# VH-VL binders against Active breakpoint cluster region-related protein (ABR): the designs that were tried, part 2

Target 1, 199 residues: Active breakpoint cluster region-related protein (ABR), of Bos taurus (Bovine) (a6qns3r647to845)
Amino acid sequence: VKISVVTKRERSKVPYIVRQCVEEVEKRGIEEVGIYRISGVATDIQALKAVFDANNKDILLMLSDMDINAIAGTLKLYFRELPEPLLTDRLYPAFMEGIALSDPAAKENCMMHLLRSLPDPNLITFLFLLEHLKRVAEKEPVNKMSLHNLATVFGPTLLRPSEVESKAHLTSAADIWSHDVMAQVQVLLYYLQHPPISF

## First folded at step 17 (VH-VL; from b1 with heavy chain L102P)

Design c4
Fold by OpenDDE, look of step 17:
Structure c4 (fold): chain C 199 residues (1-199), chain A 122 residues (1-122), chain B 107 residues (1-107)
Amino acid sequence: as target 1 above (199 residues)
Amino acid sequence: EVQLVQSGGGLVKPGGSLRLSCAASGFTFSSYYMNWVRQAPGKGLEWVSYISYRGSYTDYADSVKGRFTISRDNAKNSLYLQMNSLRAEDTAVYYCARELVPSGYYDAFDIWGQGTMVTVSS
Amino acid sequence: DIQMTQSPSSVSASIGDRVTITCRASQSISSYLNWYQQKPGKAPKLLIYAASSLQSGVPSRFSGSGSGTYFTLTISSLQAEDFAVYFCQQYYSTPYTFGGGTKVDIK
């Protein structure tokens, strides 16, 4: 289900699943070594995701007893399973081009323009996530998760090509695919490293 | 200086219409969610409506749904509230308000207009 | 809708007094709560956001605490300019809802 539909249904600006997972991670997982990098138990992640999908009233109880890596995994899974990536497939080529710009001023202008080009619910959710990841990275001395590590984990999840482009990419050389993944990481890293500005 | 300046309002008969305006200055208007909040005489605060950055998403209190329309013109740095089918219970001071941060995860109202009085009376 | 119950409705206090106002939510709202101050004929002023974060420019004598369903606003030492009406507001979900307000009067 699209973010715009979920937020409208829930009457919130950011999806409930995103808010709850982030809240729980910040409550008891933000200092965990390798948070978001360490994989949770797959069955736990699927179970938690299913409860969110069903709008079960027992979500909070389940969260309180759930392993923090499973909760972190559920957040990642949510973004991965979106029918459209958070940063949209439409803008994917433009992000790839923007991040590759060599002129810093041109890059900044392009990346900020692309940020403004996101649908409003996508944008506010993305900004929410960015702020959370920055807070996680602030605990790097303890949790060992740098901005780069977090960008590596979330970059390919939040920014993906369309199915058509993906199929085309599979036919390309492994090196090209690797470069695209690196670019996805760099896009997220860019937004993590730059302070919030007007858009 | 960051500010919101309101205009419009006044006296109207039941069933009538009014349009409120709120002019923003001193900040990047399109980077903020905007809201309307009202306060009946001698009463508490009531949230009325919000509108997203570019106006693509809106929400309303049940008391005004179907009658009020929030809109914005970012080129003019302006927020609007079209009020139709006005009722006596809509009598209140109406405030436009900016949310605290562009990221929107703090839905606190840090900047307010001066308010405009709307009186619905026969 | 989430109901916000604010108490007391009014309190009389003297300069220098410690004043505490409480707000209860009908359901858990995590830390999604704000506090406002309103003086007669004026728009509300933001004091606290996210339950405990002090808004820029607000005196440190104001503080907020709480999470879930129970929240408090504290004025550690009441000043002359603090006599006003105070409101809590949840932003967990729309419709955003306010408490009924607490009037702080001079004793």
Scores: ipSAE 0.899, ipTM 0.942, lowest interface PAE 0.5, mean pLDDT 94
Fold by ESMFold2, fold request of step 19:
Structure c4 (fold): chain C 199 residues (1-199), chain A 122 residues (1-122), chain B 107 residues (1-107)
Amino acid sequence: as target 1 above (199 residues)
Amino acid sequence: EVQLVQSGGGLVKPGGSLRLSCAASGFTFSSYYMNWVRQAPGKGLEWVSYISYRGSYTDYADSVKGRFTISRDNAKNSLYLQMNSLRAEDTAVYYCARELVPSGYYDAFDIWGQGTMVTVSS
Amino acid sequence: DIQMTQSPSSVSASIGDRVTITCRASQSISSYLNWYQQKPGKAPKLLIYAASSLQSGVPSRFSGSGSGTYFTLTISSLQAEDFAVYFCQQYYSTPYTFGGGTKVDIK
């Protein structure tokens, strides 16, 4: 379901699944070694996602007892399964071009403009997630998750080519695909290193 | 330095209209969701409405839905509340308020306007 | 809508007293609760956000705690400037709702 529909229905600026998974990681996962990198049990992840999708009253009980890596995995799964990536299909080419700019002032102007181009529910959800990931990285000495590690996990999750663009790459070599993944990582890393404060 | 300055209040008869204005300075207005909150004389606080960064998303308390319209002009750093079909129960001090952070991580109101009195009586 | 119930509605206290104000939500709101102070004729002032986080510039004698449906604001040693009305506010979902307020008066 499209993020704007969920947030309107929930009367929440950011989807509950995002808020509640982040809150649980903040409470008991911030010092977990490899948080977001280590996979949770797939059955647990699917069960938790199904409870969120059903808007089930029992979600708070499941959260408190669930393995924290399964909660982190549920958050990642939510973003991967969005009908459109958080940073949108429309803006994907612009993000790829913007991160490739060599002039630092031009890059910053372009990257901030791209944020302003996101729909408001997408933008506030992205900023919410960035704030959380920054807090995770502040605990790197304990959890071993650098900004680059987090960007590697979330870059391709939030910024994906559309079905049309992925079909255009059906003939492509592995180098072209790995180049796109590197750029996707660099986009998220850019925002983690340059937190947007004015847009 | 960071401030919200309000205008547009007054006395109006039931069924009438008023437009409240809130001028922002000292911060990047377009980076914040903005809110209206009201307080009837001698009573508690009631949230009225919010508006998203570009104004494409809004929400309202049920008591004002369909009668009040929140809007913003980011070029003028200004927030508005158009109040139509006013009723006696709309009598209150109206505050505009900014959220603590641009990211919506905390929906706390850290900067408030000075308040504008709206009185609806025959 | 999520109803917020504050207790007590008023309290008379002396300078130096410990004052405790409670707020109950009609459903779980996790930690999505703020506390405000309001003096006569003034706009509210943010004290605590996210149940327990102290706003910048607010004295450390103020503290907040709680999650779920039960929350507490504590003033550890009341000072003359603390005589005011205090409101809790949930931000779990709109409409954002406030408690009815607690008036802290000089004894």
Scores: ipSAE 0.724, ipTM 0.872, lowest interface PAE 1.5, mean pLDDT 89
Fold by OpenDDE, look of step 18:
Structure c4 (fold): chain C 199 residues (1-199), chain A 122 residues (1-122), chain B 107 residues (1-107)
Amino acid sequence: as target 1 above (199 residues)
Amino acid sequence: EVQLVQSGGGLVKPGGSLRLSCAASGFTFSSYYMNWVRQAPGKGLEWVSYISYRGSYTDYADSVKGRFTISRDNAKNSLYLQMNSLRAEDTAVYYCARELVPSGYYDAFDIWGQGTMVTVSS
Amino acid sequence: DIQMTQSPSSVSASIGDRVTITCRASQSISSYLNWYQQKPGKAPKLLIYAASSLQSGVPSRFSGSGSGTYFTLTISSLQAEDFAVYFCQQYYSTPYTFGGGTKVDIK
């Protein structure tokens, strides 16, 4: 289900699953070494995701007992399973072009423009996530998760090409794929390092 | 200086219409969610509506759904509330309010307009 | 809808007094709660957001605490300018709802 549909249904600006996972991570996982990098147990992640999908009343109880890496994994899984990536597949080419700009001023203008081009529900959720990841990175001395590490984890999840474009890309050289992944990481890193105060 | 300046209030008969305006200055208007909150005379605060950055997302209190329309013109740094089919119970001071931060999930209202009195009376 | 029950409705206090206002939510709202101060004829002023974060420019004598369904606003030492009406507000989900308000007046 598209994020715009979920937020309307839930009457919230940010999806409940995103808010709850972020809250738990900040509550008891923000200082965990390798948070978001370390994979949780797949069955736990799937179980938690299923409970969210079912809007089960026992979500809070389940969260309280769940391994923090499973909760972190659930957040990643949510974004990965969106029918449209958070930064939209429509804007994917533009993001790739923008991040590749050599002129700093041009890059800034382009990247800010792209933020303004996101649907509002996507934008506020993205900004919410950015702020969370920044808070996680603030604990780098303890959790060993830098902005770059977090960008590596979330970049390809939040910014993806369309299925058609993805298939076309799979037929491309491995080097091209690697460059795309790097660009995806750089896009997220850019926004993590450049606070979008005015967009 | 960051500020919101309101206009458009007044006296109207039941069933009538009124349009409120809120002019923003001192900040990047399009980077903020905007809200309307009202307060009946001698009563508490009631949230009325919010609108997203570019106006693509709106929500309303049940008491005003179908009658009120929130809108914005970012080129003019302006927020609006179109009120139709007004009722006596809509009598209140109406405030426009900015949410605290452009980023994050903080639906706190840090900047308020001065308020506009709307009186619905026969 | 989430109901916010604020207590007391009014409190008489003297300058220097510790004043505590309570807000209860009909369901858990995590930390998605704000506190406002309103003086007669004026718009509300944000004091606390996210249950315990002090808004910039607000005196440190104001503090917020709580999570879930129970929240408190505390004025550690009441000052003359603090006589006003205070409101809590949840933003866990729309419709956003306010408490009924607490009037702090002079004893």
Scores: ipSAE 0.896, ipTM 0.940, lowest interface PAE 0.5, mean pLDDT 94
Fold by OpenDDE, fold request of step 19:
Structure c4 (fold): chain C 199 residues (1-199), chain A 122 residues (1-122), chain B 107 residues (1-107)
Amino acid sequence: as target 1 above (199 residues)
Amino acid sequence: EVQLVQSGGGLVKPGGSLRLSCAASGFTFSSYYMNWVRQAPGKGLEWVSYISYRGSYTDYADSVKGRFTISRDNAKNSLYLQMNSLRAEDTAVYYCARELVPSGYYDAFDIWGQGTMVTVSS
Amino acid sequence: DIQMTQSPSSVSASIGDRVTITCRASQSISSYLNWYQQKPGKAPKLLIYAASSLQSGVPSRFSGSGSGTYFTLTISSLQAEDFAVYFCQQYYSTPYTFGGGTKVDIK
């Protein structure tokens, strides 16, 4: 289900699954070594995701007993399973071009423009996530998760090409870390390092 | 200076309509969610509605759903509240308010208009 | 809807006094709570957001604490300009709801 539909249904600016996962991570997982990098138990992640999908009233109870890496994994899974990536597949080519700009001023202008081009629900959710990831990175001395590490984890999940484009890119990719994957990481890293104070 | 300046309001009979306006200046208007909050005479505050950056998302209090419409014109740095089918209980000072920070999930109102009185009376 | 209950409804205090206002939510709202000050004939003014974050420009004598269902606004040393009505507001979910208000007046 698209973010715009979920937020409308839930009467929330940011999906509840995103808010709840973020809150739990910040509550008891923010200092965990490798948070968001360490994989949770797949069955736990799927179970938690299913509870959210069903809008089960026992979500909070389940969260309280759930492993923090499973909760973190659920957040990642949510974004991966979106029918459209958070940063939209429509804007994917533009993000790739923007991040490749060599002139800092041009890059800033382009990246801010693209940010403004996101649908409102996507934008506010993205900003919410960015702030959370920044808070996680502030604990790098303990959790060992830098902005770059977090960008590596979330970048390819949040920014993805369309299915057709994805197939084309995969056929042209010669290595595990293609130029596209690197660019996806760099896009998220850019926004993590350059707070969008105004857009 | 960051400010919101309101206009509109006044006296209207039950069933009537009014349109409130709120002009923003001193900040990037399109980077903020905007809200309307009202306060009946001698009473507390009641949230009325909010609108997203470009107006693609809106929400309303149940008390005004179907009757009020929030909208914005970012080119004019303006926020609006169209009030139809007004009732006596809609009598209040109406405030436009900006949500704190573009980064979004602090639904705190840091900048307020001066308020506009709306009186619905026979 | 989430109901916000403030207490007390009014409090009389003297300059220099410590004043504490409480806000209770009908359900857990995490830290999604704001505090406002309102003077007669004026729009509310944001004091605290996210339960405990002091808004820029607000004196440090104001502080917020709490999470879940119980929140507190504290004025450590009441000043003459602090006589006003105070409101809490939850933004955990829409509709956003306010407490009934607490009037702080001079003893």
Scores: ipSAE 0.905, ipTM 0.944, lowest interface PAE 0.5, mean pLDDT 94

Design c4
Fold by ESMFold2, look of step 18:
Structure c4 (fold): chain C 199 residues (1-199), chain A 122 residues (1-122), chain B 107 residues (1-107)
Amino acid sequence: as target 1 above (199 residues)
Amino acid sequence: EVQLVQSGGGLVKPGGSLRLSCAASGFTFSSYYMNWVRQAPGKGLEWVSYISYRGSYTDYADSVKGRFTISRDNAKNSLYLQMNSLRAEDTAVYYCARELVPSGYYDAFDIWGQGTMVTVSS
Amino acid sequence: DIQMTQSPSSVSASIGDRVTITCRASQSISSYLNWYQQKPGKAPKLLIYAASSLQSGVPSRFSGSGSGTYFTLTISSLQAEDFAVYFCQQYYSTPYTFGGGTKVDIK
């Protein structure tokens, strides 16, 4: 379901699945080599997702016992399977155009305007995740996850073309599709490198 | 200097209305969720409401839902609380408060207004 | 709603004393707990966020600990300016709820 619906239902500014997965990674995954890059066991990921979907009372116990890469995988799966990507379908073309701007001042103004254009639940969830990913990257000497590594994992996960955009790209050469993925990575990398203090 | 300066308040009869204001300065007001918290005389703190960055999303304590409306005007750096159908139990000092970080990573209140008294009495 | 129960409600102490205040949640709130200090006629002041993180400008004699349902605020050596009322607050979900407060008075 859409993030705004989930956060209203949960009475939480950020979906519980996001908060709880992030907290567990902060507790016991921050030094895990390849965190977010290494895939967890698919059946563990699906089991945890099902417990969250059912709002099962066993969520805390399952989080405590589960392999941390499965928890990281559950977080990635949540964002990948949103009916609309976190950064929205409507803003996708604008993000792609904004990241391509050559003038640093114009790019900064554009990228901050795009954040202000997000629905508030999407924006606060994005900022929440961004803050977490920065902390993960601070431990790169141990976990081997740079800002670029994290942007590669999360860029295409959070910023995707709509079904209309996807169909248009199916008629394009593979190298044009690869440029879109590179731009998706660059959008997230931009915000990781230029944390929005004011928007 | 980061601060929140409140205005409004006073004595009002049961069933009456009042609007509280909170003016922000020294920080980017539009980047923060804002809150109202109240404290009845000699009692503890009670969260009242919050409002999102652009005011699109709000939440309220059950005790005030349907009677109070939180709003903000980012162009004026101002937060408001419209209080209708006031009751004796709404008598309290009302504080506006800023959250610690824009990201909502913590819902801690690091900057508070000075408070204003609202007294609901016949 | 998540109920926060503080104890004791009041404590008399002398300058230099170690004071411990506890806060219990009616359900697990992970580490989503803050501590505030309030002096008469003034707004609350944030001391601790995320159960144990010391807010900027707060003296290191203040510390917080705990997770789940049980949390403590400790003042290692009371100073004259520490006589106040202390509140915990959960931020796991709305409505955000505060403990009933603990008044720390001079003996």
Scores: ipSAE 0.705, ipTM 0.868, lowest interface PAE 1.6, mean pLDDT 90
Fold by ESMFold2, look of step 17:
Structure c4 (fold): chain C 199 residues (1-199), chain A 122 residues (1-122), chain B 107 residues (1-107)
Amino acid sequence: as target 1 above (199 residues)
Amino acid sequence: EVQLVQSGGGLVKPGGSLRLSCAASGFTFSSYYMNWVRQAPGKGLEWVSYISYRGSYTDYADSVKGRFTISRDNAKNSLYLQMNSLRAEDTAVYYCARELVPSGYYDAFDIWGQGTMVTVSS
Amino acid sequence: DIQMTQSPSSVSASIGDRVTITCRASQSISSYLNWYQQKPGKAPKLLIYAASSLQSGVPSRFSGSGSGTYFTLTISSLQAEDFAVYFCQQYYSTPYTFGGGTKVDIK
C-alpha cells in the first residue's frame, strides 16, 4: 500500500510502523552492535508486521517485548515491500544521473531538486528516516554502524529500478546489479553526509 | 529574523466567508509543513489544519472539514485559510504556526503568527 | 480523537514555589507531547517538545516528564514572568489536541 494512502488513513505524516519502529530503536537499540545490519528472527518480524497491518491494539506491548533486531528488521521489511520504493521508481534514473555528477555545486543543486520532486509523504518520511539514521551513526563507536554501513543497508532498500529499467541491463546481470547497488548506496550516503538544510 | 505576519480577519455574518493570510520571512518556507490553530475568546487552543511542503496534502479538524481550505504559495512565502459557511462557533483568534523541524520528527509549533481575530455575528 | 485532560485548571502560587501541572491522554501517545506557555494577548510559546526536551531559549527551571498517558510540566522555582496559562498538546495523530490549560496566578 502506497505511503500516501497509509498516512491519509492513519492521519499521520509518517506511517505509524516507521514512527514506532524508529522510536523503539532510539529508546533501546541505538547502542546495539550491528543494528540494522544484523538480521532479526524472521517469524518475529512477520508477526510484528501482521499486527501493524491489522492496526492491532497490542502493538505497543509487542514492541516493548520484542528483540530490537526484529524491530529493525520490520522497518526494513516495510520499506522493501512498498509497491514503489520510497524514493520512487519514476525518479530512479534521475537519482542515478545526479549522483554521478562530478561538479559538487551541480550535484548539490540536482540532489536537492530531486527531493523537491518526491511526493510530500515520501519526502517527509525520507527526511524522518534520514534524521534517525544520522543519530544511529553518531553512536558508531558503540554500535559499529558508520554512515556507509547504514547507506549499504538502506540504499537498495529505498531506491531500486522498475521492472522496465531492470530489463534494459540484461547484458551482464551480475555486473549491472553490482554497479546499480553501488550507486544506490552512494545516493543515500550523499544525503547522510549532506543533510538537506533546505529543498 | 524568523517571523509570520498575519492579515485578513474581521467581522462577518453567519454563512459568510473570509480569507486569512500569513506571510513568512527569515526561513525557507517551502521546507516546512504549516498549520492553523485557533482560540475562541476565553477558551483553549484548537488545531484547525495543516498543509504539506508543496500543498498537495492537507488535513483538517472535523469541525471545519468541508468549509475551510488551507493553501500555500511558496513563491510568495504565504499561507492562507479560506473560511466558508462561517458559524458563530468559528469566532476565534486564528494563528498560523510553523513546525519545529522540516522532517516531521516533532510536530511542535515553534514560530507563531501574531494572531488575527475573526468574529462571526449577526 | 485523542482527548487531553489537564489539571489543575488553576493554580495560585507565590514566587519561588514549585509548580507541577499534569496532562493525561485518553490513549497512549508514547512521548509525543509538547508544552506551551501563553501570556495574555500573545501567541503561545513552545517550552517543551517530545515530553522532556527543552526548547532553545527556555529557562532550565522548566522541565517535562512522562510517557504513555501521563505527563507533567514542572517549574522548579516560579518567577514573576512565569504567571501565564500553560497547555499540553499531543502530536501522536491528527487532529492534534490540546489540554484545557492551567492558569498559574500570583497568590
Scores: ipSAE 0.680, ipTM 0.863, lowest interface PAE 1.8, mean pLDDT 90
Fold by ESMFold2, fold request of step 19:
Structure c4 (fold): chain C 199 residues (1-199), chain A 122 residues (1-122), chain B 107 residues (1-107)
Amino acid sequence: as target 1 above (199 residues)
Amino acid sequence: EVQLVQSGGGLVKPGGSLRLSCAASGFTFSSYYMNWVRQAPGKGLEWVSYISYRGSYTDYADSVKGRFTISRDNAKNSLYLQMNSLRAEDTAVYYCARELVPSGYYDAFDIWGQGTMVTVSS
Amino acid sequence: DIQMTQSPSSVSASIGDRVTITCRASQSISSYLNWYQQKPGKAPKLLIYAASSLQSGVPSRFSGSGSGTYFTLTISSLQAEDFAVYFCQQYYSTPYTFGGGTKVDIK
């Protein structure tokens, strides 16, 4: 279900599944070595996702008792299963072009305008996630997750080519597709290193 | 100086209409969700409405839904509240407020207008 | 709608006193709670956001704590400028709702 539909239905700017998973990771996962990089148990992830999808009363109980890597995996799964990536199909080419700019002032202007081009639910959910990932990275000495490590995990998760573009690349040029993955990481890393400022 | 300067308000009869204005300065207005909050004389605070960065998304308290319309003009750095079918219980000081964008879902009303009084009586 | 119940309604206190104000939500709101100060004839002023984060320019004698349904605002050593009304506010979901307020008066 589209993120804008979920946020409207929930009367919240950020989806409940995103808020709850982030809260639990901050509560008991911030010092977990390899948080977001290490896979949780797949059946636990699918079970938790199903409970969230059903808006089941059991959600809070499951969150309290579940392995934190499964909760982190559920958050990643949510973003992967969105009908459209968080940063959208429409803006994908512009993100790829923007991150390649050489001039730092031009790059900053472009990258900030691209964020403002997102639908509001996408933008505020992305900012919410960015702030969380920065807090995770602040604990790198313990959890071993740098900004770059987090960008490697979340870049391709949040920013990816459409299904049509992906299938065309598979039949034509694999190196172009893998170059896109590196750029996807660079986009996320850029925003982690250069947090948006509203002034 | 970051500020919100309000105008409009006054005395109006039941069933009447008013349009409140809120002019922003000292910050990039188009980067912020904006809100209206009201306070009846001697009473607590009641959230009225918000509007998204570009005006595409709005929400309202149930007590005003269908009667009040929030809007914004980013070219003029201005926020508006069109108030129709006014009732005695709408009598309050109305505040515009900026919602802090960079805090994600931990947003707060960090800048408030000075307030404008709306009195609904015959 | 999420109801916010604030207590006490009023506190009489002296300069230097420790004052604690309580806010209870009708359902879990995680840490999505703000605290505001309001002086007579003035707009509210943000003190605390996200339950415990101190707003820029607010003295460190103000602190917030809590999560879920129970939250506190503490003024560790009351100053002359702290006599005001204090409101909690949830932003977990709309309609955003405020507590009824706590008036802190000079004793």
Scores: ipSAE 0.447, ipTM 0.785, lowest interface PAE 3.4, mean pLDDT 88
Fold by OpenDDE, fold request of step 19:
Structure c4 (fold): chain C 199 residues (1-199), chain A 122 residues (1-122), chain B 107 residues (1-107)
Amino acid sequence: as target 1 above (199 residues)
Amino acid sequence: EVQLVQSGGGLVKPGGSLRLSCAASGFTFSSYYMNWVRQAPGKGLEWVSYISYRGSYTDYADSVKGRFTISRDNAKNSLYLQMNSLRAEDTAVYYCARELVPSGYYDAFDIWGQGTMVTVSS
Amino acid sequence: DIQMTQSPSSVSASIGDRVTITCRASQSISSYLNWYQQKPGKAPKLLIYAASSLQSGVPSRFSGSGSGTYFTLTISSLQAEDFAVYFCQQYYSTPYTFGGGTKVDIK
């Protein structure tokens, strides 16, 4: 289900699953070594995701007993399973072009414009996530998760090409795909390092 | 200086309509969620509505749903509240308010308009 | 809807007094709570956001604490300018709801 539909249904600016996972991570996982990098148990992640999808009243109870890496994994899974990537597939080419700009001023203008081009629910969710990841990175001395590490984890998940473009890349050289992944990481890293105070 | 300046309001009969305006200055208006909050005379605060950055998402209190419409014109740095089918219980000072940060996950209202009085009376 | 119960409704205090206002939510709202101060004829002023974060420009004598369903606003040493009405507000979910308010007046 698209973010715009979920947020409307939930009467929330940010999806409930995102808020709850983030809250739990910040509550008891923010100092965990390799948070978001370390994979949780797949069955736990799937179970937790299913409970969220079912809007089960026992979500909070389940969260309290769930391994933090499973919760972190659930957050990643949510974004990965979105029918449309958080940063939209429509804007994917533009993000790739923007991040490749050599002039800093031009890049800033382009990246801010693209941010403004996101649907409102996507934008606020993205900003919410950015702030969370920044807080996680502040604990780098303990959790060993830098902004770059977090960008590596989330970049390709949040920014993805359309199905058509994805298939096209599969038929292309592995090096090209690798460059695209690097660019995806750089896009997220850019926003992590350049707080969008105004957009 | 960051500020919100309100206009509109006044006296109207039950069933009537009013439009409130809120002009923003000193900040990037389109980067903020905006809200309306009202306060009946001698009473507490009641949230009325909010609108997202570009207006694609709105929400309302049940008490005004179907009667009030929140909108914005970012080109004019303006927030609006169209109030139709007004009732006596809608009598209140209405405030426009900005949410604290552009990220919007702190739904705290850090900047307020000066308020405008709406009186619904026969 | 989430109901916010604020107490007391009024409190008389003297300058220098410690004043504590409480807000209870009908369900857990995590830390999604704000505190406001309102003086007569004026718009509310944000004091605390996210349960415990002091808004810029607000004196340090104001503090917020709590999570879940129980929250407190504390004025460590009441000043003359602090006589006003105070409101809590949850933003866990819409509709956003306010407490009934607490009037702090002079003893």
Scores: ipSAE 0.904, ipTM 0.944, lowest interface PAE 0.5, mean pLDDT 94

